# Designs tried in a protein design chat: VHH binders against q9vm92r272to629. Part 24

Target 1, 358 residues: q9vm92r272to629
Amino acid sequence: LEERMAFIEDYQQTQARSLLLYVREHQPAELISENGTIFSTTLDFALGKVKKMVRHAEHYSLDDARIKPPTPAEIVENQTFMVQSTDVLKSNAKFKVSEKVMAEYARLAGLYLDQIESLRPDYRWDGSRNLWILKPGYQSRGIGIVIRSSLDDILQWTSNNQNKKYIVQKYIERPLLIYRTKFDIRQYMLLTITDTKVSIWTYRDCYLRFSSQEFTMDDLRESIHLTNNSVQKRYKNKTNRDSRLPKNNMWSLDQFKNYLRIMGAPDGSWSKTYNGFKQNLVAVVMASLDETELLQNAFELYGCDFMLDEHYNPILIEINSTPDLSPSTEITARICPMVLKDCIRVVVDLPKNPTAAT
Key: E = the ipSAE of ESMFold2; O = the ipSAE of OpenDDE; V2 = 0.75 times the mean of E and O plus 0.25 times the DockQ between their complexes.

## First folded at step 3 (VHH)

Design n5 (framework vhh_4orz_3; at its last look DockQ between E and O 0.58; V2 from the best seeds 0.50)
Fold by OpenDDE, look of step 4:
Structure n5 (fold): chain B 358 residues (1-358), chain A 125 residues (1-125)
Amino acid sequence: as target 1 above (358 residues)
Amino acid sequence: EVQLVESGGGLVQAGGSLRLFCAASGFTFSSYAMAWLRQAPGKRREWVALITSGGSTDYADSVKDRFTISRDNAKNTVSLQMNSLKPEDTAIYFCAADTGWEVLYGTSPSDYDYWGQGTQVTVSS
C-alpha cells in the first residue's frame, strides 16, 4: 500500500513536470484558445507541485520521505489536475488564457523545470507522455514487459497480476537514438566476495543492442521499445530502417566508437560514458550492500543495461543476474566466451595466486 | 615465463612517426587486453592506448587520432603507430597485458598483470 501510494505520488509529480515541459516547448499562441477548456488553475497546480518538489529535493532527508496520505481536498484537486493535464497532453486541449498570461506561465515553467532538473538530472530524460515500464520482478529477457501511460491502467495491471511482483519504472522518453532507432548498451559486471570483502569488476568490452524498428512514441509495441535480443529475434527489421544499422541488431564497441567519430561527438565521449557506467554501478552496488547478506567466497556475474542521453550520459535501466550469454550473434559469440573465461580467472585463479592474471 | 618486450623506440623529430612493437610470450596472448602506457620524466605514468582481446580500441585524448594500437594474435604482438609526434610525447613507453576485467571497487593486485621493461621515445623540437 505504501509503495502504491508512493508510485501514485510519483506519477502525479511526473504529470506536473510533463505539463510544464509541454508548456515550455510550445509557443504560447499554440496553447491558447478563446474556446479553451483548460483554466490557469491547472498551470498553477503544476507549478505548485514542482515547486514543492524543488523544496523537497533541496532539503532531502531520508527521514522526511514518509509519504503522508492526501487529504480529501487534495485528492479532488489531484484528480482534477490529472484530468485536465491529460486533456492537454493527449488531446491537445487549449488553455483559456491570454497570450501574455500564457507566456508568463511558460517562463515560470522553464524556471521551475530548470531548478528541479538541476537537482534531479534524471528528470531531463522525461517527456510529456508520462510513460512507465512494467517489468516482472523475476523474469528476464524482456518477457512480460509492458509500457503504459494511464495511471489506472498501471494500477489495474499490477492488481491483476498479483502473483507476479511487478517493478514499475519511469520509461525514458528521450533517449539517445542512433539513426532513429533505440539502442542500449550491455555492460558486464562481476561481484566477488572474499573474506567478507566485496569487489566490483567491470568488463572493458561491451556491445550495443538495437530495436528492429524505428523509434516512435506513437506506437508502444515491444518491437520498437525493447532492445533485448530475445524479443527482437521475433521481429523482422523494418525495410525502411536505416541501412547503416546492423542486420543482427548489434554493434561492437568499436563500431559504436566509429559512429561517434562519424557523428562528430566530442572527444572523450566514450570515456565519459564508460566512467559513468563505473560510477553508476558502484553506487548501485554500494546502496544494496546493506540489504544483502554477504556470502563468503561467492561471485555473481551481471548484465547491466544502459541507455544514453543526448550528452552521452549513461542511464542505468536494468541489472540482470545470470545474463544471457548465448552466442546468438557474431557479437555475443565473441564477447560472451571471453567474459566467462575471464570470470574464471578472477574467481578461481586470483584467489589461488594473487599475482595471477585477471 | 611471461615476457613482454618492447621495441621500435628512438629519436624522432617533431611531426615524425614511430611504430612501437611489443612481443609477448609465456601466456595466452589472445585472451588478454593489451595496453600502452608512458612515463615522461618527472611525470606520472599515464595510459595511452588499449586494445581488448576482442579488438576494441581506446585512446587517451592526448593521442587520439595520432596514435593507433593494433594487435596480431598469430604473432603475439601489439603495435603502436605514432604519427604527428610532439615533444610532449617524449617518454618511456611500456607495454602491458591485462584481462578484460577492471576493478572498480575492492582489492586488486595491480592495474595490469604483466609489464614490459619499456622503450624510450624522444621527440625533438
Scores: ipSAE 0.540, ipTM 0.802, lowest interface PAE 0.4, mean pLDDT 90
Fold by ESMFold2, look of step 4:
Structure n5 (fold): chain B 358 residues (1-358), chain A 125 residues (1-125)
Amino acid sequence: as target 1 above (358 residues)
Amino acid sequence: EVQLVESGGGLVQAGGSLRLFCAASGFTFSSYAMAWLRQAPGKRREWVALITSGGSTDYADSVKDRFTISRDNAKNTVSLQMNSLKPEDTAIYFCAADTGWEVLYGTSPSDYDYWGQGTQVTVSS
C-alpha cells in the first residue's frame, strides 16, 4: 500500500510538472478560449505541487519522509486536477482565462520549473507526456516490458499481473537520437573482491544498440522504444529508415566516435560521456555495498545500459547482473568473447602472476 | 618468454617528430589491447595512448591531436607517432599489454599484464 501510494504521488507530481512544461512551451493565445473548459485553479494546483516539490528537495533531510494517506478532500482535489490536466495535455482543452492571465501563468511555470530542475537535473529529460515504463522482475532481454501513460492503466496492469513483480520507472522522453532513431549503450562492469576490499572495473570497449524504427512518442511499440537486440531482431527495419544506420542495429564504439566527429560534437565529448559512466557506476555500487557483507575472492560481471541526453550526458538505465554474452551480430561476436577472456585474466590470472606490474 | 621491446627514442628539438615502436613476442598479441605510458623524472607514470585489439584508439588530453597510436598484428608491433613535440613530453616511454579493464575504485593488482623496459625521449628547447 505504501509503495502504491508513493507511486501515485510521484505520478501526480509528474503530471503537474508536465502541465507546466506544456504551458511554457506554447504561446498564451494557443492555450485559451472564450469557450474553454479548464479554469485557472488547475494551474494553481500544478504550481502549488511543484512549489511543494521544491521545498521538499531543499529540506528533505529535515522532513519526515513517511507517507500519510490523503484526506477525502485531497483525493477529490487530486482527481479533479488529473481529469482537467489530462484534458489539456491529451485533448488540447483550453483555459478560460484572459491572455494576460495566461501569460503570467506561463511566467510562473518557467520560474518554478527552473527551480525544481536546478535541484533535480534529471527532470530535464522529461516531456509533457507523463510516460512510465513497466519492467518484469525477471527482466531479461526486453521481454514483458511495456510503456504506459495512464495512471489507472498502470495500476490495473500491475494488479492484473500480480504473479510477476514489476518495477515502474519514469520513461525518458527526450533521449539523444542518431538519425532520428533511439539507441542505448552497453557498457560492461566488473566487481572483484580480494582481502575484503572491493574493486570496480569498466571495460574499455562498448557498443550501441538501435531501434528498427524512427523514434516517436505517438507510438509506444517495442520496435521503436526497446533497443536491446533480442527484441529488435524480431523486426525488419523500415525501408525508409536512414540508410546510414546499421542493418544489424549495432554500432561499435569506433562507429559512434566517427559519428560524433562528422556531426561536429565538441572535442572530448566521448571522454565526458565516459567519465559520466564511471561516476554513475561508482555511485550506484557504493550505495549498494553499504549493507552488503563481502566475500573474499568473489567477482560479478554486469551489463550496464546507458542512454544519452542531447548534451551527451549519460543516463544510467539498468545494471544487468546476468548479461547475455552470446554473439548476435559481428559486433557482439567480437566484443563478448573478449570481455569474458579479459574478465578471466583479471579475476584468475592476474592475481596469480607474481611478475605482473601495477 | 614474454617480451615487449621499445625502440625509436632519442633526442629531438621542440616541434619535431619521433616514431616509437614496440615489438611483442611470447603471447597472443592480436588478442590484447596495447598501451603507451610515460614517466617523466620525479613524476608518476601516466597513460598516453591505447589501441584495442579491434583497432579503436584513445588518447590522454595532453597528447590528443599530436600523437597517433597504431598496430600491425601481422608483425606484432605497436607504434606511437609523436608530432609537435614539446619539452614536457620528455620521459621514458613504455609499451604495455592492457587487461582490457580500467580500475575505477579500490586497490587493484594491475591494469597491465606485460611491460617493456622503456625508451627515452628527450625534447630540447
Scores: ipSAE 0.403, ipTM 0.666, lowest interface PAE 1.5, mean pLDDT 81
Fold by ESMFold2-Fast, scan of step 3:
Structure n5 (fold): chain B 358 residues (1-358), chain A 125 residues (1-125)
Amino acid sequence: as target 1 above (358 residues)
Amino acid sequence: EVQLVESGGGLVQAGGSLRLFCAASGFTFSSYAMAWLRQAPGKRREWVALITSGGSTDYADSVKDRFTISRDNAKNTVSLQMNSLKPEDTAIYFCAADTGWEVLYGTSPSDYDYWGQGTQVTVSS
């Protein structure tokens, strides 16, 4: 109940930000028409919503009653806003305001978005489409994952698939692309437990996985948006896909580093990315330790999936407790056996070799 | 018996080049990530470069674009090509075998097993 209300609030806040992003990213003249059906009150509502988010982000506390049941008037206002903003975002509806007034709204949109994004850096990954990714809680390899934009569809999907305990997360609409193609980075993590002490390890090598076709938001199918090899190997690479991308849809870390050099990425971009992986993984493990029963003298191997933003900041997508270690490409044929072999050195040798376990 | 033997160190002037070698024996070299570390006079040992069993490389910011690590699995050697040397590169350089895993949190004080005696590199200004 509480979770449903929290999600609905998050969806509505994201809609307000989506409208302001759309306004910021278009010329004022493109947004208006003398026959426009959308009025300035819709923009005022979105600005007010984001301004409230900024205030809460600056002054939040554990004692705040953040989610209050909406009043009947607020329900009507939210519903009107959702209808009007959706007409703009999905049906190209136009505002009935002057170009000068629209330009001022675009300026205010930029100001308020800059304010909230400085307080919520993760919001910089969002686009104007209010897209959500729905993942089954117990499945790996991309099976059962869907992308939805409609609040009703999302609520209906999770209700109809309650047995799979779906996780609902905001879809990352602005990931870094390589040659116009979506990718993720598989990073292995090892968790070891020895004498009630937990150690967290990251593997020194990783690899990239590409979608079989160019990134587009006009088509939400899995062949574009899900980069898992188990998904992508079912699809033939499209002829309009950049020929510099590998036919097997994977790059080694060295190939990625070479790409960064060729494209003139800022010096230290990979170092920044990898340090971010480390920080994200430690934070996630520490947050989960109170909830997991630790088995004495055990280990767990995880496959961690990251995307990057335009500034090479990592975005943790998923942690898989049963990672695919099969030799599906020349890259996985090289890396996966080494990961398994190196696990023996850390897990078996740590308890039996005092020089390694100090 | 596991052994790592470094060679190739010496005295060079600033702007010069040196190539260091590490000969490995007594273990399955191709299965190990290999690293170069250095220790400047009066300083703690610091990591310089790494090459994984799969050939992926990484470098400390202070040496990137100047140093290149490589390996030859047929000869059980790892090499460090050092170009555009600076006086601050003066140190004893050590070859180390790595588990392939970097510790992020826990009780282990090091990701490396050091078996070499090191090779001295001195860069004059």
Scores: ipSAE 0.431, ipTM 0.673, lowest interface PAE 0.7, mean pLDDT 80
ESMFold2 (binder alone), look of step 4: mean pLDDT 82; pTM 0.829

Design n6 (framework vhh_4orz_3)
Fold by ESMFold2-Fast, scan of step 3:
Structure n6 (fold): chain B 358 residues (1-358), chain A 125 residues (1-125)
Amino acid sequence: as target 1 above (358 residues)
Amino acid sequence: EVQLVESGGGLVQAGGSLRLFCAASGFTFSSYAMAWLRQAPGKRREWVALITSGGSTDYADSVKDRFTISRDNAKNTVSLQMNSLKPEDTAIYFCAAGTPWELIYSGSPSEYDYWGQGTQVTVSS
């Protein structure tokens, strides 16, 4: 119940931000009509929601953040907001306000979004569609993953599949694209435990995986949105896909660096990205150290999946404790055996013993 | 028999340039990350520059935009081009080879498998 209530609140907050993002990114004249069916109270509600999020983020404490059941009045207000905002976002419904009034709402939307995005930088990766990705809790190479936009659909899906322990995550709607195509980056991480100390290692080589089709939000199929090779190898590359992309749907790190150079990315963009990988992985491991799944004097190999934003900041998507190391392309045929072989250097060769690393 | 042999060191005036070379033998050079480290008199050894097996480069803040690391897999060599040299760059420079695994938490310079004997760089004012 508590988890369900937390998700519902998160979904409703995301809907409010989605509406404000939509208002911010359109001209006031495009949003209004003399025959509009949406009233200013919908915008007031969204602004109020985001303002509360800002206050909570500024004054957050673990004790103060408890989730409470909504009142009957709040339930009705949320339901009305969800219907009205969905009509705007999915059906292009228009506001019945003056252009001057809409321009003021757009200004306020920008201010409040800037405030919350300063406190929650991850919100900058969101679009206006309120999409969520649902993943089964058991290890999977894309099997059973679905994308949903409707709160009712998400709740029904998780209720019908309670035995699978689905993980519900916000879908990243504004990733960096290469030649209009979605990709992710496979980065390997090694954890070693010696006595009471944990050491974290990253593999200095990585590879990119491409979707078989151009990116579009109009179609939520796995062939567009899931970049896992085990998913993508089931699909043929579409004829409208940019011919500069590889037929095997992978790039080496060298090919990515060459792309950055050709596109005129700022000097140090890859260094920024890789340093971001390291920071994200250290933070995740430190947050997870309370879990006692790892044995003393042991090691664990992880496959970490990242996307990038427009500024080459990494977005951690998933950490796989049983990464696929099969030689599916010439790139993985080279990298995966090296990753396994090189683990021996870290865990058995002295002076690379983690007890000496201080 | 694994060997790393540095060369190209010497005396140079402030603002000048030097290019260091490291010749590698006895291992599959193309599979290893290569690094340059330096040790000034009375100080600890510090990392300067890194190039991965795939060609990715990284630099210490103190040398960024002045030094460039490169590799030639056909010749089994790694080079360090040093521009705008400063007296504080005076040190013995070491070539090192290691696996692509980088220690990012619980740090130690022991992540490198192979070391050369070093080459002296002296920058006069």
Scores: ipSAE 0.389, ipTM 0.687, lowest interface PAE 0.8, mean pLDDT 79

Design n7 (framework vhh_4orz_3)
Fold by ESMFold2-Fast, scan of step 3:
Structure n7 (fold): chain B 358 residues (1-358), chain A 128 residues (1-128)
Amino acid sequence: as target 1 above (358 residues)
Amino acid sequence: EVQLVESGGGLVQAGGSLRLFCAASGFTFSSYAMAWLRQAPGKRREWVALITSGGSTDYADSVKDRFTISRDNAKNTVSLQMNSLKPEDTAIYFCAADTPWEVLYSGTETYTSGYDYWGQGTQVTVSS
């Protein structure tokens, strides 16, 4: 219940930000019409909602963190906003305001979005579609994952699938693309425990996984949006896909570095990305250790999945405690056995020779 | 039986170039990450460059755009091309082999670099 209320509030806040993003990204003249059906009150509502988010982000406290149920009047106001904003975002409805008034709303939208994005950097990954990814609580190699845009569809899905304990997360609408195609990066992490000593390791090699067809937000099919090889191996690559992408839908790290060089990415882009992987993984593990009881003399291998933003900042999308180590391509046939063999040295050899490097 | 043998060091004028070589034997070279580290007089050893088993490279900020690490798996050799040398680059340069697992966190005061094998080092001296 509490989780349902929290999600509904997040969805409505995301809708307000989505509308302001849309306004910021379009010329004022393209947003208005003399026969427009959307009024300035819709923009006032969105600005007010984002302004409250900025206030809460600046002055976070335990009282401010608590979600209160909306009043009947607030429910009606939210419902009206959802209808009007959806008409703009999905049906290209136009505002009935002057170009000068719309330009001022675009300026305010930019100002408020800049403020909230500086306080919540993760909001930079959002687009104007308000998409959410739903995945079963038990890890199933991409099976049962769906993408939804409608609040009612999301709530109905979770209610109809309570036995699967679905997790609802904001979909990353603005990932970096390679040749107009979605990818993720599989990064291995090792956690070891010896005599109460906890150590976190990252594997220096990784690989990219591509979707079988070009990225589009107009079609939410798993063949476009789920880069997991267990999903993608069921699909043939489309003829419209860039021929420079591999037929087996994977790139080595070396191939990615070569791509960065050819595309003129800033020097140090990979170093920045990899340092970000390290920071994200340490933060997540340290947070989980506060609530996790650890086994003595154990190790756990994790497959960590990252996407990148346009500035090569990593976005952690999933940590899998049972990573697929099958030789599905030439790349995984090389990397996966090495990962497993190298784990033995960390678990067995280094604890016996902790100063071997000195 | 395991050996790393460095060569190519020497005396060079500031602005000059040197190429260091490391010949490896006694282990499965292609499976190991290879690194170059250096130690200047009175200082701790510092990492300079790394090349993974897959060929991916990384460099210390002090040597970026001046040094290039490469490997030849057929010859079991790793090389370091050093350009635009500065007096501050004067050090003994060591070749090292490691598993590709990098430690990010250790819950004890004792920290190890994880390198399995080390060479004896080669001297590089850069005159002003």
Scores: ipSAE 0.365, ipTM 0.674, lowest interface PAE 1.1, mean pLDDT 81

Design n8 (framework vhh_4orz_3)
Fold by ESMFold2-Fast, scan of step 3:
Structure n8 (fold): chain B 358 residues (1-358), chain A 127 residues (1-127)
Amino acid sequence: as target 1 above (358 residues)
Amino acid sequence: EVQLVESGGGLVQAGGSLRLFCAASGFTFSSYAMAWLRQAPGKRREWVALITSGGSTDYADSVKDRFTISRDNAKNTVSLQMNSLKPEDTAIYFCAADTPWEVLYSGTETYTSYDYWGQGTQVTVSS
């Protein structure tokens, strides 16, 4: 129940941010009409919602962090906002306000979004579509993953699939694209436990995985939006896809670095990305350490999946405790055996030779 | 008995080129990342170039586009091609071997990245 209430609140907050993003990204004249059906109260509601989010993010408090059941009046206000904002975002409904009033709302939207995005950098990956990804709670290698935009559809899906224990997470709507195609980056992480001490390692090599089709938000098919190799290997590449993309839908790190050079990315873009991987992985592991039973001489290999924003900042999308190490392409045929071989060096050789890490 | 032996250093005029070699023995070379570091007079040691076991390369901004690192797993060698040398490149150059697994966190000790080091080779670039 509490989880359901938390998700509903998160969905509604995301809708408010989605509306303000839409307003910020369009000229005031494009948003208004003399025959407009949406009034300023819808914008006032969205601004108020985001202002509350800013307050919560600035000042941690048990009362502020706690989700309280909405009053009947608040339920009605939320329902009205959802209907009106959805009409704007999905049906191109127009506001019945003057251009000057709309320009002021666009200014306030920018101000409030800048404030929340400075406190929640992860919000920079959100678009105006309010899309969510639903994943089975147990490992399925991409099977059963769906993308939904409607609150009712999401709640119905999870209710109809209770036996699969679905995980609901916000979809990354603004990933960096390569030749108009979505990708993710597989980064390996090793966790070792020696005499109750935990160490975290990253593998210095990685690879990219591409969708079989050009990216578009107008079509939510898994062949466009799910870059997981277990999903993508089931699809043939579209004939009109950019010919510079690989037929096997993978790039080595060297191919990505070459792309960055050709496209004129700032020097150090890869170093920035890799440092971000390291920071994200340390944070996630450290947050989970209290839940780990420490056994001497144990190790675990993880496959970590990242996407990038337009500034080469990474966002961690998944950690897989049973990574696919099969030689599915020439890239994985090269990398996966090396990863496994190098794990033996760390686990077996490092404890015998303490200077190996010095 | 692990050994890294550098060669190819010397005196060269500004704008010239040198190729450094590192011969490795006593460990499974193909499994290690290999790096070149340098220490200039009066400065701390700095990283110059890295090549992973998979062949991926990375360079310090100060040498990018001028230096190229490569490896030969059949011969257990790593080399550094240095072009357009500047007086600022004057330093002792060290070959180092590291596990391709980078330590991000260890609960009780501070790790340095490099497992094995050579003795270094002097590079002097005249104005």
Scores: ipSAE 0.369, ipTM 0.632, lowest interface PAE 1.0, mean pLDDT 79

